# Designs tried in a protein design chat: miniprotein binders against Glycerophosphodiester phosphodiesterase GDPD5 (GDPD5). Part 35

Target 1, 371 residues: Glycerophosphodiester phosphodiesterase GDPD5 (GDPD5), of Arabidopsis thaliana (Mouse-ear cress) (q9c907)
Amino acid sequence: RTLHPLPVKGPKTVKLQLQTSRPYNIAHRGSNGEIPEETTAAYLKAIEEGTDFIETDILSSKDGVLICFHDCILDETTNVASHKEFADRKRTYDVQGFNITGFFTFDFTLKELKQLRIKQRYAFRDQQYNGMYPIITFEEFLTIARDAPRVVGIYPEIKNPVLMNQHVKWPGGKKFEDKVVETLKKYGYGGSYLSKKWLKKPLFIQSFAPTSLVYISNLTDSPKVLLIDDVTMPTQDTNQTYAEITSDAYFEYIKQYVVGIGPWKDTIVPVNNNYVLAPTDLVKRAHAHNLQVHPYTYRNEHEFLHYNFSQDPYKEYDYWINEIGVDGLFTDFTGSLHNFQEWTSPLPDTSKSPRQLLSQIASLVLPYAKA
Below, E stands for the ipSAE of ESMFold2; O stands for the ipSAE of OpenDDE; V2 stands for 0.75 times the mean of E and O plus 0.25 times the DockQ between their complexes.

## First folded at step 27 (miniprotein)

Design fb (from ce with K41Q E44R; at its last look DockQ between E and O 0.45; V2 from the best seeds 0.00; counts 0 for: pae E 8.9 > 1.5, pTM E .786 < .8)
Fold by ESMFold2, look of step 27:
Structure fb (fold): chain B 371 residues (1-371), chain A 103 residues (1-103)
Amino acid sequence: as target 1 above (371 residues)
Amino acid sequence: SPEEVRKLKEEIKRLEDEAKELLRRAMYLRYFLGEYWLMRQVRRLLRKLEQLIDEIKRLAEEAEKTGNEDLIKQAEELIREAEKLLDEIRKLVEEAQRILTES
């Protein structure tokens, strides 16, 4: 008998491409339903679970290093209070007309921030990982996406840019937005939505600050998303109302700079006594202006699921995807959304499953069920 | 009367000051609790309170302009409704603060 040597493993195969045929699964701060938000572990878990995009919030350290962190203060998701060497660093600043007291990210150098450990934001989530993971930089976040075994998009938010620009100075007269775009370009990001370049390294740049999105449109053709807050919150930079920035006139204006909006989901579908009410026309009007809609935030826990969904996150996903018609979902629970979509909307080379057929049939009859 | 309108304006200012403080606390808590259902309820009630305060101000201004005593009585009734709503909001904001500090 002829004995052959064991096969040598071939070179690494070409990465699996991003899907663009169903609503995007956007891992809001990673898969943070289990693993503390904005950590390497949360992002790696989201990639393992099949997310389309990993999402982060960009703020700055005192020494101008871009970090992945949501709150402008460290108090609630880090152990900063246990660090006695930092006890004198608590400050009060005006943030969008509100006095906020705490340990602000821009009052600490990266070296100091790296001494901190991340904890869960919500007491009802799993606390076993508290204190295990450090704050990561935006560059570390970008390497996670770059090194993934498949094409994984990124979804960075330019967060609190007015506050960051007030308190942090970069060399050469650069501002916060410049640093974000410069870092993206350093890692090869660019290209208009659905271009070949974009499909190789997918990206959405999001912000609540319209002027930041307009400003960076002169620096990059990468797709941008305008985040929209509660109806009571004006824009931090332009002091524009919710009514103004969701008007048809404003959509006609802003569509030259953004490809979509990211509204808080309660402004699309109001809630009363933990029941969803009739939806507004916001998604329909955004679509009429060729704007995508990526609402935030979908969470599986009892504390967040409305009674209409019978504590079943799949009912919430079905409602938002098939009845409301959103184009992407910011989720804390990457895996549950992925499983729903694999069952109900498999990628182009898969046959329709019985659940997909049932979901399709249900969507055809749902408009008449309340008549 | 001018004295009744003056007292009404003092009550309106007190309601506005407390509503602003509750809004400030709610926005502070929102940075940390986000879309937690309790925070959504607090924001909804704050919007209702803002609407009540605006109507009370409109009635007070019209009463000052016209001297209409019935408008003062209507404003006083809405002030009592606003205080009831404000008490409900205070309770919810305190509950939200307790949840945050106990994590």
Scores: ipSAE 0.011, ipTM 0.442, lowest interface PAE 8.9, mean pLDDT 85
Fold by OpenDDE base, look of step 27:
Structure fb (fold): chain B 371 residues (1-371), chain A 103 residues (1-103)
Amino acid sequence: as target 1 above (371 residues)
Amino acid sequence: SPEEVRKLKEEIKRLEDEAKELLRRAMYLRYFLGEYWLMRQVRRLLRKLEQLIDEIKRLAEEAEKTGNEDLIKQAEELIREAEKLLDEIRKLVEEAQRILTES
């Protein structure tokens, strides 16, 4: 009787899971403080630096391929101006009621976009990586998250959906939003917030367009976040004011479709002469409606760090986490936020046996049980 | 006089054209700088400028209908305030441009 050896299923090396015990570290366009935004290298760096989520902006090429790129025009963050063969592609379009002139992503095929190279947005940042990396597709971005050594969440923005639907057409009358959700589903994303399916592939879908978020709520059970612009800006699609979309009545409406808001930090805590003022009640009201608050954007540089924080990003993090009580932070400097969180709110040592964890918990509780 | 009202309308048009150009530049800079407190200040001041321009227009139209010279003087004072505000906005837009380009 030949004993067929049972296939020893080698220990399924369980990837480290997403933390859920502290505010989310969200790598805004990757570690773009160090490496040009929305590049493979910026995302890999953010993953190395301990981000919970990698964030990206989704746009489209002319041929309807979804790309990771923040700007609707290529002018600032690419070398497009050096490509003489593209010089005649400069156009002017209405973008949210403004005439924008530039090299629009949807005027270029993916093949043409892949010829370009990305540079740093801000010249005060390290320029050493300029021209090294191409624009990536949303599918390439999804492979970065899939192939990460741990569970890493993704935070894609459905960016400028009105503009994309005007200038790009997909077969079968599909919208931009349909294409985004279909792509997410293709990579196995879905499930409600904190569901077993979600925890295996964490995802927030964000947009400044309320109608797009409502629309995709019929397509996916993945959690959505309403992005909120400055107090001066109407919504992209509904032409609602900041006051309207931050009202208790609107929160009661929109919480049916979204799990949180992504406001600009300087709208939560107003600024005058580069000093933060008294905070608004926005976070408290959002929390009263069971909405998470993920403000943008935290940056280490002098140009962005308000004077109250004395050029110390850790003072800004401490204020926003412990005084304001936010649920996540969009940051260009994932490593800085990670180091702060590991210092102030270290994750439970998952290497410890349940007995060691219980012993540690007991040692923390025992001093209070003897009083 | 009809000539004073005509001159006011020319000055209003100049202010509108300058405000529109500053708005265009501010929107461009906002697009690249993202959410930055300086850009919020620019947009706040641009809205204040729009309100001043609307009031100047109202005064000029009322002066044209009534012949009231005091409304012309009030409009001219608000034009001087609007010019100061344009200069403040220009400085902030130039500072934002410097942050984008000299950094």
Scores: ipSAE 0.041, ipTM 0.499, lowest interface PAE 3.4, mean pLDDT 89
ESMFold2 (binder alone), look of step 27: mean pLDDT 85; pTM 0.832

Design fc (from ce with R24A; at its last look DockQ between E and O 0.65; V2 from the best seeds 0.00; counts 0 for: pae E 5.7 > 1.5)
Fold by OpenDDE base, look of step 27:
Structure fc (fold): chain B 371 residues (1-371), chain A 103 residues (1-103)
Amino acid sequence: as target 1 above (371 residues)
Amino acid sequence: SPEEVRKLKEEIKRLEDEAKELLARAMYLRYFLGEYWLMRKVRELLRKLEQLIDEIKRLAEEAEKTGNEDLIKQAEELIREAEKLLDEIRKLVEEAQRILTES
């Protein structure tokens, strides 16, 4: 009896793993410097450009479907104003102590939201992709990361959880936070930072709401990041000052629930007349508490790039990585940061197949080969 | 005079209403601009304006109680400073609006 050998399933091509040897490149709303924010195309572009993480803002529709969308209102980044059938949906709500008037995401069903098209936020950016792409669901975003040719991390924000819990109700008395964590678990996310489970599906969960981060700590072992707004802004849910939430006492408290902070860069290094001043001790203190620091947001445009950097984004990256010593950078220009990191801190060759090396060389040369 | 104090109270109310409008616009623009240094500068100036308005109110109330005309003159001088500060804030808010809307 000739034993026919069972067909050896060819080696499962192991996806390229997440790098952990240099600061994380975090695609803030995708490659939104080039393509309208939080679109499938912006995320696919960021993945192509070499991002470590794709970042997204989680909101809800009226029918409790989680969406990727930054603004609580549709007015600025969608064509909602062109839809006459929605003209009566304009509302005014209290948002973090301010009356905001607009077309709120939670006043629209997912079906209604899917009729809209996204545009660039800033007029000085490339407008060629305006109106091409719809709002995506958080599940669609999770499929982008799943289906990526390499391991790509995700960085979802639990955005405006107080507002979402006020205006959206889920069956069984579930909170917005419950729905976010349940969705992450459905896609197999979880495990502590750098665990074998995490390294297969890298994830940071971020929020400006300390209570939401504390709440979800009981729901998931996934690493959390406390976002920190400007020095004038209270926390969304606890009404704490910037000084309170950046104190050593608060870091000692909050490190039980979070692995890092995401401060606004202009609070770490104060700015006057578009010049950076002397840095604060915030990064050093956070590191002394074993908290990572992932500042937001790095942008290439002269409207955002402070005069010290001479309109050279690489000078800003060099300063923040090598002088300030940050652990990750939220950027609208993932490709620029990737090119800087590959030039200054190339990843060890030990894991790249000759085809992956050729693909990487091709990705570095292709932008220049079309000139 | 009671009439001068009444006039000060009307000017204070105008400054408060204008400051409130500028704050609402600045907060709207901040929400969309996000992490932009210009919006920090606007908020810093708005806080200075609030402090200035509070001092003008204090002076007007003290002038009403004491009849001291020098407090009225001090309040009128601070009103002129508040108007300059409002004009600076308006320019910065308009600049922020251009960043979003002017192609």
Scores: ipSAE 0.313, ipTM 0.686, lowest interface PAE 1.9, mean pLDDT 90
Fold by ESMFold2, look of step 27:
Structure fc (fold): chain B 371 residues (1-371), chain A 103 residues (1-103)
Amino acid sequence: as target 1 above (371 residues)
Amino acid sequence: SPEEVRKLKEEIKRLEDEAKELLARAMYLRYFLGEYWLMRKVRELLRKLEQLIDEIKRLAEEAEKTGNEDLIKQAEELIREAEKLLDEIRKLVEEAQRILTES
């Protein structure tokens, strides 16, 4: 290492703005097809790969610190089992009517959680990064987006709010949702969809819990998205059926406080024996109520990609973007979705003349013209 | 016969206990695998299994009340169907478990 005199800082440059003209690339837990989920490295890779939004799941530590972590237990994506000092911390709790046994996030302080290391969820993914990265806090996640070299949106999920409110004491009559919104405001997030403030710091707040979204609608005008699970799964807080929450009446109601829905992609296009079937009208009906649709989760691996797509994730992207007409895609593979969109739906370059634009368009379609 | 009804009730209890275990394992995996399409298939098969067990219970209860041996025979056939379904579900649950990274 060499030490140099510090130069005088040059003039600030404007960051490249968020695109809003094509479906959003949403880096589901970061670029976790490559790097273990919900880590700084996974989020930095997603930003490098051109994502529009970095997406996280928000849970709590024992001491009320918001962390970026998907499962309510640490067992499947951390090395907690290798920590003998924690061996007696395994617990059994009721989670949405099911007894779950494991190492729960809310039974550990942030200090204890920071001793753990993240591993890949799926055995068929690259295992070389296992054990290299710690759990990060929501504040650390927010600094990643803030410090990005371009405008990058964030997409936090209020995860398991019933469970978090049962097992973490929130001061002053507040709840888990209050902590999430307060933290967002601390970092300058706010503003309705496409407002000036929103475009500077883009945000969607998502949850499977309708009452959490209604609750925060009184705290922030930031855009909210209702997540929708399997057709057999009722909502975790209100016990509402899939049929009810996807009805036209319900869509008319929720447009007061959400801008979109985030359904599991199989509820839009059913699957039988690993083949996609004819699509439902869900996207068309949501659009008729001015609701965006951001389905989850697009994965490139053979273990997830349906046989109709011939093991080609670009065929899946083409189908979902151009035939189904979704407004955003939660992907584990930020780079492949970005490359598809740059190839097939390039953004206008305002520095180019009409002649230059025509030449660029021609170069992009030559492979299509030959097929 | 009373002995056949008793044996039938013992099999129903065993099927219920195994179904409860598989349901618990499937719901546990559901939280970690989420939208993996195989988990949708597992839940659909568990629903079918629960329906079979309920029908077997109904037949056993009616056979006890009436002494109708044909109902016992029908319940025994459905038990064999439930065993096949249990085996299919178990294989799929183990397949789903294998896609998770080892501890």
Scores: ipSAE 0.123, ipTM 0.567, lowest interface PAE 5.7, mean pLDDT 87
ESMFold2 (binder alone), look of step 27: mean pLDDT 84; pTM 0.819

Design fd (from ce with R24S K41Q; at its last fold request DockQ between E and O 0.67; V2 from the best seeds 0.00; counts 0 for: pae E 4.3 > 1.5)
Fold by OpenDDE base, fold request of step 28:
Structure fd (fold): chain B 371 residues (1-371), chain A 103 residues (1-103)
Amino acid sequence: as target 1 above (371 residues)
Amino acid sequence: SPEEVRKLKEEIKRLEDEAKELLSRAMYLRYFLGEYWLMRQVRELLRKLEQLIDEIKRLAEEAEKTGNEDLIKQAEELIREAEKLLDEIRKLVEEAQRILTES
């Protein structure tokens, strides 16, 4: 009788769980304040620095591979202009009613995109990592979150879905939104907000396109967030005004499909001459409708930090967390926000939680209780 | 005079063409800057400029119909205000361009 060795499932080291007791630290395109946006290195840095979520923009290549990349064109954040073999790929398309000329992501195969290297968006940021890292696929991004030493949430944007569906065609008549949700499901994402399934793989799906969010609500029970642009911008797909989509009537409608809104911070608290004014009622109204508010984007640099905060990012965090009362912050500097949160709102010492001790003890004794 | 109204229409067209150029630059920069407060100021100033241009057009059309020379003078005053607003918008667009491209 050959005793097949029972596969010693090594102690499933219980990964540290997502915190849910303080506003979410959302690494906007990773730690892009330090490392070029939407790179493997920027996401790994954000995870090291203590982010709750890594955020990414989903676009498509010409061959219908989902990529992590913010801009519809490659011109600003890549070295595409140095690739003479791509010089003839420059095109002009209508993008939200504007003619944009550039190297569009959907005019390049994944193989071609993988030849490019990312650079910092802003010249005043550290340039030392420019040209080191390629564009990553959405599957590579999902792998980063899976392989993280702790539970890390993901925050993918269904970006420019109208444009993607115009220029990219998937087999079987699938939409861009279908491909995003299918990919998330392939990696085991799903479940309602704070469900046991969600807490194992935290996810928010965001978009500026209300129709896309309504559409994917039939495809997945994962929580959605409506992104809201500036007060002068219509919605990407429905051509609704800022006033329409921030109305109580629209919140009553959209809360059936989304768990929150992601407005631009300078629409919640208006700015004049780089000084913040009196806050609007937007957060209070969203909360009255049981909608979370995750504003974008917090940045440490002098160019972005309003004069009220005296070049101290911690004053901005204190204001937004304690006076405005937001539920999460999209930041380019996840480490700064993490340090502020650990100082002002330290997480309960979970090492002393009797339940975690019991779960660790249970994980140690479970192999022996089946013998 | 018909010649003063013609000149006014040429100046209106120049202001519209410059506003359209600045709008195009602002929309391009907005896409890359990712919601910067300076770009909001540009959009707010462009909206004020559009309102000024519409009022200048109204005055020019009314002057053409009535022959009232005082409406031409009022339109010329608003053109000088529109030019100052264009210069302010241009300065802000150039500052936004520096933030994106100058090290």
Scores: ipSAE 0.301, ipTM 0.674, lowest interface PAE 2.3, mean pLDDT 89
Fold by ESMFold2, look of step 27:
Structure fd (fold): chain B 371 residues (1-371), chain A 103 residues (1-103)
Amino acid sequence: as target 1 above (371 residues)
Amino acid sequence: SPEEVRKLKEEIKRLEDEAKELLSRAMYLRYFLGEYWLMRQVRELLRKLEQLIDEIKRLAEEAEKTGNEDLIKQAEELIREAEKLLDEIRKLVEEAQRILTES
């Protein structure tokens, strides 16, 4: 007499899993084409827009707290200059062989940094949100991903580790890299690429510093990505050239420690007078060594779109995804990349949860049964 | 003449000082605009300027050593070329600065 109906749960109780069948949408510093970079609002917008990963740059405060912030100085993306109480805090340090003068993150405590407000980096972006959002900590960033209504991966960069280790003292002989990995473990991150643990909490740890990635390989099996700068810029830690770190010999070495590379896209496809030229073989050679390629940075604005794409970011996405064959894209414009991929490479409907399938079936029959 | 060599050395120092200043400013901007195609092009022009300055120095040194006034004239021509390149680099650096949000 008593029937035992199948339990039916709404979509909110079942998190949609990370897709792994098309190139990753990586929300570079959040959806910062609209909302200032590295802020809670930018990350929440990226999650709403359908990003696969939210990406951040990790630096340190004076008191050793990990923050989400891109530049070693506060000058260009905060209102620090308007804070007269900090006027005498400007310093000059040697950064990778060049003297840089500014307000450095490691000269301010977290409490002092929290008094600052973020602004847009580029004059041609929407300035209406300037001054609305504070710097967030890495732990705050991790809670955003944890509390998302779907599985959202994270993509933290160990940023400027040589500089951070020079200027921030870590008790007990700990390094900046140790602090980053310890914090990730505190929030349950771990597991090799595509393992069950990884798929539940997806993660890539990135850095321009090869020695940082090799060092943390002793601490975590989480997948790592070597970032690659412009052809004229040596590595900050090892002073190795672009030619050396993109050689087949180096790929054979570094693949023991990383699952991929993240090169600046203009090193894959060179640019002259704002026109793209013929592509190099870098992606094909990385793939031959079983390395993924996640280039940076795809930006929709005319200032960044090369003339070949006729001011159409979808032409850029089509070129990089379908002709070059990249495995992920760091974008400032999460929504436009998501819309392109939904249009051109929709995910198979067989991955829908049982609840989504039942709802779809019910919508086909319920109007007829009730009407 | 010794006066011409002295003036040439003064011009070389001026070009070196201005090139160093532009390089410093370009590296600073590159830190914030590193993914901007113009900054890579600026650095390539700076490399060409450094090569040109090195050639000017070589000609000046030979002119002092040999007394060959034709080398002074060649150096003066290259100085004018270096000044044109310097002006082009400065304009591109100023263009790049304008895309950053003002404080």
Scores: ipSAE 0.308, ipTM 0.665, lowest interface PAE 3.8, mean pLDDT 88
ESMFold2 (binder alone), look of step 27: mean pLDDT 85; pTM 0.830
OpenDDE base, look of step 27: ipSAE 0.105; ipTM 0.574
ESMFold2, fold request of step 28: ipSAE 0.268, 0.259, 0.279; ipTM 0.632, 0.633, 0.654
ESMFold2 (binder alone), fold request of step 28: mean pLDDT 85, 85, 85; pTM 0.832, 0.836, 0.835
OpenDDE base, fold request of step 28: ipSAE 0.021, 0.022; ipTM 0.471, 0.476

Design fe (at its last look DockQ between E and O 0.01; V2 from the best seeds 0.00; counts 0 for: pae E 25.0 > 1.5, pTM E .669 < .8, placed apart)
Fold by OpenDDE base, look of step 27:
Structure fe (fold): chain B 371 residues (1-371), chain A 104 residues (1-104)
Amino acid sequence: as target 1 above (371 residues)
Amino acid sequence: SPEEVRKLKEEIKRLEDEAKELLRRAMYLRYFLGEKYWLMRKVRELLRKLEQLIDEIKRLAEEAEKTGNEDLIKQAEELIREAEKLLDEIRKLVEEAQRILTES
């Protein structure tokens, strides 16, 4: 009896894992400094440039399809104004107590939205890619992360959930939040932060809406992040002040539901006359409560880079990483941050055996696994 | 006089209504400007200074109503003139932000 050799399953090419030894590089709407925001091309570029996470804003179409799009209205980043067939779709709605007039995403079907093309938000950015790329669905975005040559994390925002739940209705009385979490689960996302399940499909779910984060905590064990707007902005759903949601008492409350905060960088380090001032204690207090801090947004352009940094984004990264001590950076320029991190904090050589990688991961997780 | 205090309360209400409208416009423009934060930060800083100034004008008007001290009315009227200058600065910055959005 000739023993036919069992087919040697060729070495499963293990995708490069997520790094956990340095602050996260988070591609804010993809590499949108180079390519129009929230496009397939911007996300592919960010993955090529070495991002740890691709970030996206989740909204809905009229027919309840989840889309990747930052603004509630199409006016600024699309060619919607050139579509005469949509001219009558302009509406005014109350958005967080303000009357906003525009072409709202939820007034358009996915089929109608797919006719539009994205453009750069800022006129001083490269315009060469304007009009090339459509709006993508959240499922298309999840497919980009799945099909990446390495493990890439995702960082979806549950954006304007109050507004979405007002204007969009899903079958069975499901909320916007239910639909987001259901979609994440469909793609196999879940598990607590740094769990074996999470490390295979890294995910942070973010929102400016505390009630939405509390609500989804019952739906998924995936780590959540509370986004924090400017000091003048109330929360979207609870109408709490910046001072209330950045208090030690609120951190003790919200840490039950979130693993970190995503504050606007200029609230952590106040700015006057385009100079950074002395930093607040916000990062130190968040860390004292075991909350990660992922500030937004880091940009290379003169319009955003404060004078202290001498038009050198590496000086801003050095300050935020080494002096402020942040756990991640939302950036429009993933490649710049990646180059800085490879220069200053190179990842351990991938020549390390799976056992050595596991021992390093274990050493990084041990401080958090003893809690 | 009770009539001077009434007039101060009407001017305070006007300043509050104008500040609220400028805030609404600034918030609207922030939504579109995205992170042209420097302009909106300056607007927000000036709006906070204006709010503090309005609160002091209210305090002076209430104290003048209780005490009948006419010097508090004059102080409130001086601060109203400062508040109007601040409103004009905020309005110019909001209009600049609007131009930047319409030229983009």
Scores: ipSAE 0.028, ipTM 0.488, lowest interface PAE 2.7, mean pLDDT 88
Fold by ESMFold2, look of step 27:
Structure fe (fold): chain B 371 residues (1-371), chain A 104 residues (1-104)
Amino acid sequence: as target 1 above (371 residues)
Amino acid sequence: SPEEVRKLKEEIKRLEDEAKELLRRAMYLRYFLGEKYWLMRKVRELLRKLEQLIDEIKRLAEEAEKTGNEDLIKQAEELIREAEKLLDEIRKLVEEAQRILTES
């Protein structure tokens, strides 16, 4: 039997704190433009690339274990179809009024889910990592943030709570939401936005389901974010329209429970024939109600960039940060957003004079000017 | 006079703020300019000249405040005009880079 290597500890360093002075870099499902989504490797890459928050979607296994996984079915981002022993597990369920056929997460135990391997969602992304990584649990995700060499926030989504509560039995009259909050508390998460406790372990809890956010407000003071879908999509739990949940009256109501909204970016800046149009007043109105705005999803590929940006993701970042004025960005491309912010909105370094900063920048521009 | 010294200090801050903004824009655009190193060499040259001028303007403003010498104020105003010419040249480099990005 092979002995496990002894832990080798390098020199200890003080962890760098979370920045709170520029829009948040939010690694949507990890750095998944490069590495398959919702995997340890994607999250470690995002941390290496300088993300402020690692973001995940929480669903459940059959046996009630919280997993990091985006789709309620395993079909699109796993090799489940190649597992002939699971062929009889395909099911059809009603999901928000649509019959969906596939291999649902809640029809498999954690042990069965761990036999699967993750693959890239889009064929035009790098395929070299397909089949290399398993599904991880929410607890495994939390240990990644805990063990990071700097303070890294987490951004878990309570995903499909109606579906999870319908198909998974939760003990003692509790709900999927209770399990999520209990797990967060087990790992020391808590505290209101910008409190000392929050700054040591930063967290946003997000959901498309307003009732889930209201429910957990009695369980935790951790900051919450209401996700907002396309203008045609009602809320999954309350069947409320986009117009209602973005009204001034609703913002005045929901701000008691959330610190921000996470709208799909096209609801802020509408699109016609792949050109952005004039922005709506959504960000200004959210800010007037003291709500942060963290839109999703910023993707670098030409399949997703609007023609106004000339296939340049940095023009998109500049527009959204400096013209629209958002407070955080959900990106599939952690590194490019980080690089943009380091060059265009660097964090303050109060130990350096303006002269020293100018000289440092000049030396980066002219690497071969050394005499 | 005290009013003229106050105006010089205000102009020094404006020059520093504009230099920082142009540097930020130039560094942002560096990512898109590819291997056009002559542009970056020129930007560095102008940045060092601007830093030197800002230092000289600061020294003149401090001496003018101490002595009340109006000749030092006029000399500082000449250097401010020279610094504005450097800023204009840096702006033109940024505008050139922006035209390249918008025309590709």
Scores: ipSAE 0.000, ipTM 0.098, lowest interface PAE 25.0, mean pLDDT 83
ESMFold2 (binder alone), look of step 27: mean pLDDT 84; pTM 0.828

